VH-VL binders against o27280. Designs and how they scored, part 159

Target 1, 266 residues: o27280
Amino acid sequence: MDSMNVPEVLEIKRIVEESESVKTFIFSWDFRREVRPGQFVMVWDFRDEKPMSVSLIDPVRSEIGISIRRVGEFTDRVHGLSEGDLLGIRGPYGRGFELMGRDILLVGGGIGMAPLAALADEATARGMRVDALVAARTADELLFLDRLEAAGVNISTCTDDGSCGFKGFAHERLLTLEENHDMAAVCGPEPMMFQVMRILDERDVPAQLSLERYMKCAVGICGQCCLDDTGFRVCAEGPVFWSQELSRVREFGRYRRDPAGRRVPW
Short names: E, the ipSAE of ESMFold2; O, the ipSAE of OpenDDE; V2, 0.75 times the mean of E and O plus 0.25 times the DockQ between their complexes.

## First folded at step 6 (VH-VL)

Design G37 (framework fv_marstacimab; at its last look DockQ between E and O 0.85; V2 from the best seeds 0.00; counts 0 for: pae E 2.6 > 2)
Fold by ESMFold2-Fast, scan of step 6:
Structure G37 (fold): chain C 266 residues (1-266), chain A 119 residues (1-119), chain B 112 residues (1-112)
Amino acid sequence: as target 1 above (266 residues)
Amino acid sequence: EVQLLESGGGLVQPGGSLRLSCAASGFTFSSYGMSWVRQAPGKGLEWVSAISSSGGYTYYADSVKGRFTISRDNSKNTLYLQMNSLRAEDTAVYYCARLEDYDYGMDVWGQGTMVTVSS
Amino acid sequence: QSVLTQPPSVSGAPGQRVTISCTGSSSNIGAHYDVHWYQQLPGTAPKLLIYGNSNRPSGVPDRFSGSKSGTSASLAITGLQAEDEADYYCQSYDRSLRGSWVFGGGTKLTVL
């Protein structure tokens, strides 16, 4: 039975305000349908559907959470919902993060901390040492700090304006961190992820990166628009990619594609 | 029962190529990293290559980097080692082994397949 | 040369205790990576004997034990039996460069 392709109408059990622009919507979930950090679901408001990363995976409470940033008409409508209201959820989809070794570095920018928060929970439950570099434009846009601290994560913060922690970008902060890790996981704006990946590659740290723009491709609704001039198709294996896979995609961090497949600089 | 079975070994001339296979059964193959380890006649164990559970990340010993390619097909429960530009020094029994991701140990081993590089 | 150093041979009589050392460095055992031990009987594939420094897989008798201190590890075999005659290998992970799985050179145990 293919129940993953049919939306299940679920009640919003709880809403957590993470910031002025981000909310986490929590639903009861039947874990006979496995969910891993890095996977996403399609959220349907009975008008449009959009892919959203899973930010909470709690088998003990039988709950999943999805964290949504308010950026447009769909997300504005969803942010207007209350506990008890209904949403359609389809999935999970996509490739989740893989864990290796005994220590992991998480590097998250803005809403990119959402899938990494779920990964942090899994890594700590596995007995790994977790270091997180949490980056945002300003202090009030840093996400999940209390949750990461409660999980025993070692946290470094970085803000563009210097309002919390290191003043500067994530990759600049990473250059001041000397410890290597068995692996890293990175999620955030693509230019940030490109710079971080470059540093981790130079340090020979295996890294996985989550690319939001490939979420729709992972459910088979995207074609040649996700390819660069090398012909490497990454969308079928997304949204999480190893740095070795992503290093073959020349457009990563350099240019994007419009709906017609044309290259557009960042 | 958990089992690994190697195949594809044989006699090959220097400069030649050979592809080894390792068939896995009795466990969820896609959940484990895998490795190739070799042993030259009368010598010790030498790690050759490793691959993540998805196949997205690979590791190579310096002695084989650029000549050998590790890959896997999770739909077929099969691990591969493509060996190019073979040298006499590559003569060994090649074992596939299942990796424990947390501690980097190898808990299940195949019986090995013999690769002889000779004129 | 092997990254992990083992004595090439060790010997004992039935009932005796033998120990096999495995000496690494700050980039492997000293970096808190676990040590695993493998037993290889003549003409057979290696078999996991000890994992995670000191744990025994199901079916391995408690005569076999592992320990780790600093940059070194040790495999102890008590109540030595003729069937223990084999090659023994330690293995860890080395973070240097791209990271690698590293084996000791192996120790041939002879039961006299």
Scores: ipSAE 0.681, ipTM 0.848, lowest interface PAE 1.9, mean pLDDT 88
Fold by OpenDDE, look of step 7:
Structure G37 (fold): chain C 266 residues (1-266), chain A 119 residues (1-119), chain B 112 residues (1-112)
Amino acid sequence: as target 1 above (266 residues)
Amino acid sequence: EVQLLESGGGLVQPGGSLRLSCAASGFTFSSYGMSWVRQAPGKGLEWVSAISSSGGYTYYADSVKGRFTISRDNSKNTLYLQMNSLRAEDTAVYYCARLEDYDYGMDVWGQGTMVTVSS
Amino acid sequence: QSVLTQPPSVSGAPGQRVTISCTGSSSNIGAHYDVHWYQQLPGTAPKLLIYGNSNRPSGVPDRFSGSKSGTSASLAITGLQAEDEADYYCQSYDRSLRGSWVFGGGTKLTVL
């Protein structure tokens, strides 16, 4: 067995409270082990294991960050941890984002901004112009705004209730933006991503989208994250997919498989 | 040594098909976007198609869209160009080139393979 | 028809300075895209000569220089030599063409 598949027990170096429901856990990282925005790690709290996107990649400080939204028992336990506590981390896994061109549009919804924040850091470091459409249900759920601003990202906000920025959904806000980009990276609720992708395709903007599926093994063996018809494994061929790839995925934006393997409509 | 080597060129009739290959060596093929550029006899350079490093996204010039298909096999370090419904105006030397994905420059070129479409 | 415009030909005597212009538009060179230059010797494949507007790859003499301003770019060759006789192409990217790599029409440089 590859040592990559064995969780490494790491100490939580720092915790950043991003919002009421989201915390970023920072760990020391040996960058001899490469990690890319869009990749994920398996987080093990010695009871259960869940996939989490990498939201911070800092080679200078030799740190990575994992942003976790509190949504269930596992994340409740993790959110109860303090600096100095231990977690098991294995990975990174999956295909990350590719960067091309001079300018990039990021479209993120909720916790979907996690991998995009990491991508924003890399893009800005390369000298790319980065525009970010940050969406959430309410203003309080908008993530990484200060961080993105500090990085030089041009931010547009969108909230369902209009509490901040554009009142409406991300795809609706996108329709009001006339400027095209060399590429786009999208991550958030799948219905959002589906609508955003359609708009970007109509505009001939290359887009990468990060999908979320139930993952068990993270190494493409168990098949729990397999997409219907195509056989794409989100943990192996993804989670980042090009729009052209997703155009082949019939279930995209329509339904997913739950932990029991049942088809669940979005 | 960084190298690209095209193959598969030849004579084909209008409406025919041809598949070009480009073998890469001396670098991490999977880390780079790739492109096909053609040059008709006595004419200038014309970009034909490009493909992202992962192969997940493809680009085509309007002149070949719907007729040509670019693909790659990163396990074989090979780039492909499937050319269907060939026309006389497709006659050219076809070069494969390595793309620097950030600035869209082409820093490595093959020697080219000649494609002649003629009745 | 090439998206980028170059003079079809330029000429100079050995030791002289010659310049080759490359004119684009707001959708390519003017859209924050870099210009690259390629040299194609007779009977050979193109070679990257200048990248990122003004950078020289290893092995390219410093008598070759590139610049960009607005929607235009220029290649300058000082101390012209016989071996510089070749075709030169500028290249950039155009987002208005559904994401296309675009070349100039090429310039034939003759050394007199």
Scores: ipSAE 0.351, ipTM 0.770, lowest interface PAE 1.7, mean pLDDT 93
Fold by ESMFold2, look of step 7:
Structure G37 (fold): chain C 266 residues (1-266), chain A 119 residues (1-119), chain B 112 residues (1-112)
Amino acid sequence: as target 1 above (266 residues)
Amino acid sequence: EVQLLESGGGLVQPGGSLRLSCAASGFTFSSYGMSWVRQAPGKGLEWVSAISSSGGYTYYADSVKGRFTISRDNSKNTLYLQMNSLRAEDTAVYYCARLEDYDYGMDVWGQGTMVTVSS
Amino acid sequence: QSVLTQPPSVSGAPGQRVTISCTGSSSNIGAHYDVHWYQQLPGTAPKLLIYGNSNRPSGVPDRFSGSKSGTSASLAITGLQAEDEADYYCQSYDRSLRGSWVFGGGTKLTVL
């Protein structure tokens, strides 16, 4: 067993409140363990362990940031922690996003903007033009807008209730955008990602989509993160998949599996 | 130090199949997209196919679409081209090339392997 | 039929300057995609000569230079030497339908 399989206990260096329901936890990180946008870590609170997206990758300050939405018992406990408290971190795991070309479109829904914020930093640093479509239910749930703007990202917003930007769903806003991107990166609720992927595929825009599935080992040996039609393990071959890879996956956008392996609707 | 080495060329009859390999060394193979480029005897360079660094996205020239399949095995640092339904017009030297993802350039080339399709 | 147009041949005496043009369209060079140049010596594989329109890889002599304007690019070779006798190809990316890598038809340089 190496250090990537065993949680390293780290002190929470800083906590950033991104919204009422989302906090970013910042840790010191030794970048001999390289981290790529789209990879994930397993966060251990000494009782349970959950996969979480890396949203900040800062080799200059030797820091990573992990953005966590409060959605259940585990994340409620983590949101109750303070700077100086301890968490176990193992990873990073999985395949991150790859960049091609000069013009990239990011489409993020809710917490799905977390890995895309890290990708935006890398893309702008390499000189790409970055457009981001940031979606949420309400204006108060739009994530990372100031950070994206500071990085030079061109932001379009949409909200279900119309409180900011386009009123409607991300895929509806996407239909009104210019078709001049070399690639796209998509992360958010899986039904949204499926609709976005359909549009991008029709436009012949290569797209990468980040999936979430139940994970246990995170290193590809337990089989709990497999996709039905392909045997792809989200923790090993993903979590980021190209749209061409997902074309072979019937379950994508249609159902998920619970920890016991049962099919459940989205 | 960075090297690409093609193999698998040869003589094949029209309608036949052939699988080309390209062994990569001296760089992190899984970090780069890859391409096949061919050159018929006495002719210019023609792009054939490309594949993303993960292997998850593939591109094909119209002249080979449906007949050729590009793939890669990142654990073996090897790029492949499966060529089916071969035609005389596919006769060429086939080069393996490494892609620069930002600018779509091809910064490293192999020495090529000859494919001859003849009855 | 190449997407990028190059003259089929150029020639020059030792010490002279020659240029090789590469003409594309609004869907490739004109869409801000870079132009790369490759040198292919007789009987050998192509070698990257100029990347990103005007940059020389390590080991390429400074007498090779590239430029891009509008939908066209140009390779200039000064101080022509016998060893420069080769085929030269420009290459770019075309994002029209399906996206594709595109080469010029090639230019044979003869050193007189």
Scores: ipSAE 0.501, ipTM 0.785, lowest interface PAE 2.6, mean pLDDT 89
ESMFold2 (binder alone), look of step 7: mean pLDDT 93; pTM 0.953

Design G38 (framework fv_marstacimab)
Fold by ESMFold2-Fast, scan of step 6:
Structure G38 (fold): chain C 266 residues (1-266), chain A 119 residues (1-119), chain B 112 residues (1-112)
Amino acid sequence: as target 1 above (266 residues)
Amino acid sequence: EVQLLESGGGLVQPGGSLRLSCAASGFTFSSYGMSWVRQAPGKGLEWVSAISSSGGYTYYADSVKGRFTISRDNSKNTLYLQMNSLRAEDTAVYYCARLEDYEYGMDVWGQGTMVTVSS
Amino acid sequence: QSVLTQPPSVSGAPGQRVTISCTGSSSNIGAHYDVHWYQQLPGTAPKLLIYGNSNRPSGVPDRFSGSKSGTSASLAITGLQAEDEADYYCQSYDRSLRGSWVFGGGTKLTVL
């Protein structure tokens, strides 16, 4: 039996600085425990534990990568670590992305490109045509462009401020990209994902969306992982959901809940 | 060694229901999309429904949309087709087929199960 | 229409070459979706004969070959044998039907 519920203490083998606020931490991994794009692990710094999406899956080098954005106390501490330092890792958890068809559209916003970068590697290895729409507030927040280009991905960019590519939001740029795809994968801020899903639904493109909010636990122990209307738990049923599953969730794209259970609009 | 085996077919009256099962063995069932294809006596192949490897996305032919429901249980290596509001024109051998997910082809087929809708 | 068109029958003598056509449209074969071919022997389930336009599964003789051009595809059988007598179906994918798998009407091959 492999133990997925006990953290393994792993050495940070390599750190890649993706931007001023994002680093990828690379670890040796025993692929007797399979991991797929869209799954997450719990990262433990020996004080706190947080869920992080897997951004690199490399069975040839026996490595996984975890990309972390600096947004608070835990991530600030992890960003202060060096190669050779130790972190606890348990998992993987959750449902990963599924691939079907000859071509796929990836739509990523900010750190949401992390799980999509791993998916792009798998899709390209399968011989799929991959188009990526990479969105961020500014050019320096666009992630993984060099990695996607090296993989043969067709890249479109957009920034809110117009500093790179299309000036505007991801869904506005998507409206100018008229080629249909056999499927899409979307990850980023929930309001962006909601708008993108609406367009893909109109085009009859099956879409998978990665929902990383309310992930305070693994294996569905914490109620904060729960979605309204359906009772789906992000850490148990997600984080990846199909558009057919999200179409009945009134909460998606409209509001979230704070720790007291109050509705907070996006 | 790789095998699909259908069951659940039979005789049913118009307006009735049947549930078909397809038992998979010899491969990692959860890694493949699956499909149902039917063939009326003496006629050609007609695609009916398909389902993603997780079961989270489903496809239906217009002729069965709203009446048939495809589902799967990956823990049991089993695919299902719930058929409601059956019509005489639904009479066919129903085949379970494995999808080659990146090419849309069907590389493994079951032997079929006969569904007869008549009064 | 998004249905693939095949001739209903074709015939040949042992040792001869026969070709079975599969005609589609801009929403399926013309949209660069691959064509797959299935052989159905009398009283049996279909078996994959050609996938991805021109590839043979293990165990399929090289007498069977597939090709694709524009909105059409063809299956060629050389050195025809009595055991090749069967129904042959082409299959592709159609984006205009909310994503659907589409089959040709089938071609009955008779070996004379």
Scores: ipSAE 0.582, ipTM 0.796, lowest interface PAE 1.9, mean pLDDT 87

Design G39 (framework fv_marstacimab; at its last look DockQ between E and O 0.85; V2 from the best seeds 0.00; counts 0 for: pae E 2.3 > 2)
Fold by ESMFold2, look of step 7:
Structure G39 (fold): chain C 266 residues (1-266), chain A 119 residues (1-119), chain B 112 residues (1-112)
Amino acid sequence: as target 1 above (266 residues)
Amino acid sequence: EVQLLESGGGLVQPGGSLRLSCAASGFTFSSYGMSWVRQAPGKGLEWVSAISSSGGYTYYADSVKGRFTISRDNSKNTLYLQMNSLRAEDTAVYYCARLEDYYWGMDVWGQGTMVTVSS
Amino acid sequence: QSVLTQPPSVSGAPGQRVTISCTGSSSNIGAHYDVHWYQQLPGTAPKLLIYGNSNRPSGVPDRFSGSKSGTSASLAITGLQAEDEADYYCQSYDRSLRGSWVFGGGTKLTVL
């Protein structure tokens, strides 16, 4: 293991409250270490270390943003931090999204919009037409809408409770959207991603989906992020996979594994 | 300089198999999609197959679907075309081409390798 | 029959202007997909001549130009020179064919 895998301790430069449960932590970043949308970093709070997606990539200001949803003890502690406090960051790691064609569809559920917001910025900057389907349980949990609109993204929304946009699930809303996309990028709860992938496969739309699995090393040596039937490691060969790659993975959308390797339902 | 070099062409019987290779140099191979295009003697260009930059997504023309398999090894900067169940109408010069990811044009071409399917 | 239709041949005298048409449909050129043009000299591999409807790669003379309108595209060559004698192909993408790159049938340009 070499020095590129040691966390760099960075000061929190700014905190953006994206929702009651989601904050974006902004850090200065030396872009000699290139960052691609869909890659992740390991965030270390000096007690524990968790993978987090990069949501903002700003070479002009030399900044990155990392969006973190409060969901447990680690993320509760990080959400309690203030500007000026320190976090360790190592990375980036993993395979980011590839862009191809002219018309891209983004489908994001909850915090899954974080890496897609970074991708949207890249796609619009190079002149692609970007449609985004942004999903959440309630209107207050829809993420990055103002940012996406400012970037020129055509936004469709859906909420479980109908408080904004289509009432229902992302895949149900997708059935009513135009079928003119050259590719799609999908990130969110794995059951949502499975249903969305099935529809996109029927339409022959290449899709890239970002998976979440338990990670320890983040560089592919420990095997904890390995997918059944393929040997793919989410931290090395992913977290972004093409839909054709995932069609061979029996666990996708059906179950996940805990740190002990036991199957648990989604 | 950016270069693509095909190899593996030759004479083969109908129903036989052949594997084409394309060696890439002078660019970051793993950052580009790739394509195979063929040209029968005296005829025009016909697209055969394409593959995404990671190798994770593949496309095939209907005329070759189920018989040909495109693949790549990014660690060796090499594109492949496995051709099975060959037919006389597969006789052509096979070109390797780099697929530009935004415009979906083919901005770099190899010199081609000849495949002849004949008894 | 090719998905994209080109005239089989065109001709012109040195110094003149010629155009080569490329006619597609609503599932390719008309669906906003770009048109690319390739030049193929006898016995050689194709070379990209125009991409993204109207852009010239480095090293392509400015007397070559491309345009696109509706479901059709056009390659214009001005100031014809003897070395322009070649086959010319248009190419686009067609979503209705389950995702296919499609070429025109080719146009033989003869410089008189």
Scores: ipSAE 0.553, ipTM 0.805, lowest interface PAE 2.3, mean pLDDT 89
Fold by OpenDDE, look of step 7:
Structure G39 (fold): chain C 266 residues (1-266), chain A 119 residues (1-119), chain B 112 residues (1-112)
Amino acid sequence: as target 1 above (266 residues)
Amino acid sequence: EVQLLESGGGLVQPGGSLRLSCAASGFTFSSYGMSWVRQAPGKGLEWVSAISSSGGYTYYADSVKGRFTISRDNSKNTLYLQMNSLRAEDTAVYYCARLEDYYWGMDVWGQGTMVTVSS
Amino acid sequence: QSVLTQPPSVSGAPGQRVTISCTGSSSNIGAHYDVHWYQQLPGTAPKLLIYGNSNRPSGVPDRFSGSKSGTSASLAITGLQAEDEADYYCQSYDRSLRGSWVFGGGTKLTVL
């Protein structure tokens, strides 16, 4: 497949309703095209195109899954689709997660659990011990709990309203956990990731974090997802970054660029 | 054949700098973490530094932290060790080693390159 | 001082069984990290001998075996041969040292 930049029109094979606001769309996938947890694809609904993380990688069924949160016009349209409908998919793109060591901590917030769920599958398949801190605003927004449990993941939950697990934010829950891990993977709201990274750095735990930025081309050309000072392109050098890399990124946890190029605080 | 080949060793004065290279062949270099291990004359093995497969994360022994920098160029299948502020106690044969995927052992070693720090 | 402790030397006659111990702590071997063993023949680079506590890489004779228990590991060599004369190092990982690969002090094996 020499044309990774051309969208392939794929049929939605299955739709899994993960929560009220999140659906996973499953597609048949030719695994001659490698895909790694942490990578993203560009989803095209023949009107607009948006980057979406891969949340399921199943070589046995020859399927991938893309979890999409309903947050705007594009996602509204996609959520209106049914099994059998068509979407354009191009990719995968970006740098995915690396796995090292014997145990790993996953810290995910909201839809950020999407790439981490895929990573959990890979880690458990390798025989790693996987602990996951799953955070959401409310209990009904916690994602992939059954899937993670079935994979053998040790789950700790955190909700803003205390409706499930620890009442508070992910970094607050993390502070109550004494055990360290060989590495951590983090994905969620950037303020959450920023706080979590700081704690992990203090504990000397290597961490990988998946950043979200406005992406247009996905191939490192347009520069829309370029991080200030470093020149890192989230679509090319990321979206997964090591904590040591992000330590050089001034804007991380502080602001992002909107489609107009304006600084928008988190 | 899987192979690692170190180069760049030599004689340097205290306070000087040296850059070691390790050329990898026979395997997908970018898929593996890499490490530097040194051995002083007549002494045991000492881990020096390690780097993730992508190069995004680095590890250092306390004895070299702040002075040595590990890096890699996956497009060239090469591992590097920049050594600054060298001391007499840094005198050793330096080995590059491949970190195996699951157990963090070192399954492939180079022949080593000798670094001598002396006035 | 090495993080992992090995006897400085062991000896045996041809055909005998010898064991080399490797003692760590709760922050390395005892922290669920695997122990690996390396053989270093005189004037050569180290070679992986045992990985993952008890696994032999291809080409390593079955007379070499490894085990781990608690905070310690052991390398056993049966049917000792003259060619086994070498230095042997155990290696693990230590989380308390900001993620460090740690070696034993090495054991010189002499075949009498």
Scores: ipSAE 0.810, ipTM 0.917, lowest interface PAE 0.7, mean pLDDT 95
Fold by ESMFold2-Fast, scan of step 6:
Structure G39 (fold): chain C 266 residues (1-266), chain A 119 residues (1-119), chain B 112 residues (1-112)
Amino acid sequence: as target 1 above (266 residues)
Amino acid sequence: EVQLLESGGGLVQPGGSLRLSCAASGFTFSSYGMSWVRQAPGKGLEWVSAISSSGGYTYYADSVKGRFTISRDNSKNTLYLQMNSLRAEDTAVYYCARLEDYYWGMDVWGQGTMVTVSS
Amino acid sequence: QSVLTQPPSVSGAPGQRVTISCTGSSSNIGAHYDVHWYQQLPGTAPKLLIYGNSNRPSGVPDRFSGSKSGTSASLAITGLQAEDEADYYCQSYDRSLRGSWVFGGGTKLTVL
């Protein structure tokens, strides 16, 4: 319990370049500290600390991976690191994904495929049939396609510009898919997740969604990331929530909060 | 030893409410989905409701949807069924059962608790 | 009106074989969903007898076996014994019923 609050300084064992803007940083991990798909860790570069979802969980090699998109000063600094360099890692934190049944649909947008890639590994190891709908703005921003294919996942792609697969948004592609699944897991931009959740609710497919963006607004695990209508704190109660939990939140898919706590449209 | 023990059954008037409890022991309760299954006197088994391991997702049979609420408290290893707007056809023995995640079968059952809805 | 159909009763003498059928549809047994079987002795709670179409839990004698073909499943009991007298239920999951666990109507086995 107390050891979870102290960062462990870990050596970057390997770096995988997933795209122009995304890298996966791989560390040796002691699996006496259990980590599950959907959980996150706090990554400390000895200046700032930010939450990052775990994208690789490999007990056989005793490794975890953390996929990071370059979007600001912290992530730009971390992207400048090399194999052998050190980062502080503490955690894991949050609720992981639950797996139910024999068939799962994964719907990932951009970096949202990171926690879903770890989930795909667990689902395939369990013997589930895994279908993944991988969405991005362009073909170069689609993530983990080779890893998913190697794992035996059935992949559908869509890009806003039509450069790979279906031309359009994730929810538009989902409407053309007629397969029923026992459950779904969704991670990506909140407007995408809202549209996907609506369709899955109409199809009576249980869905879990990861709200990683709220964690980025928090000052650690202080309860500042709160879903107003339900009282959930994303860093403490989430980041993974079932669709039934999110359907009660008026802000989901419509508004976000600025630094002053004011509602801002997506 | 894996065990489920139901309580809270009794006699109630039509339109009334009742809350059933199921105490779990001998396994990691928070790792399993749970279900309620009922059996009217002299009749067969009828599934009523199910809940995910975290409590975040719930399922209901059409006959009880909007009237019954399934919930759980993983810190107390306890499953609940809140029954509102009870009808004569809700009269049954109510069983608590553990759901296996992959096969979606029910591998551990409680002894049942009798609910009688009568005027 | 049960979505899984079982014969209401079967009977046999000690030492004989009896088979109980469970008939479903394309939305349950005919999909990827497995069939599980439960034994309910008089005055007791149901007990899992067969799971995942053909697997036996520890402690269940090999006289009990399960099979699945198409939209149907069967429970076979060989070497019938007096203590086998019970109600038997099949159970699966149905995707068309807004995600529902479904039971057969039950079969009363009488050992004559």
Scores: ipSAE 0.683, ipTM 0.840, lowest interface PAE 1.8, mean pLDDT 88
ESMFold2 (binder alone), look of step 7: mean pLDDT 92; pTM 0.945

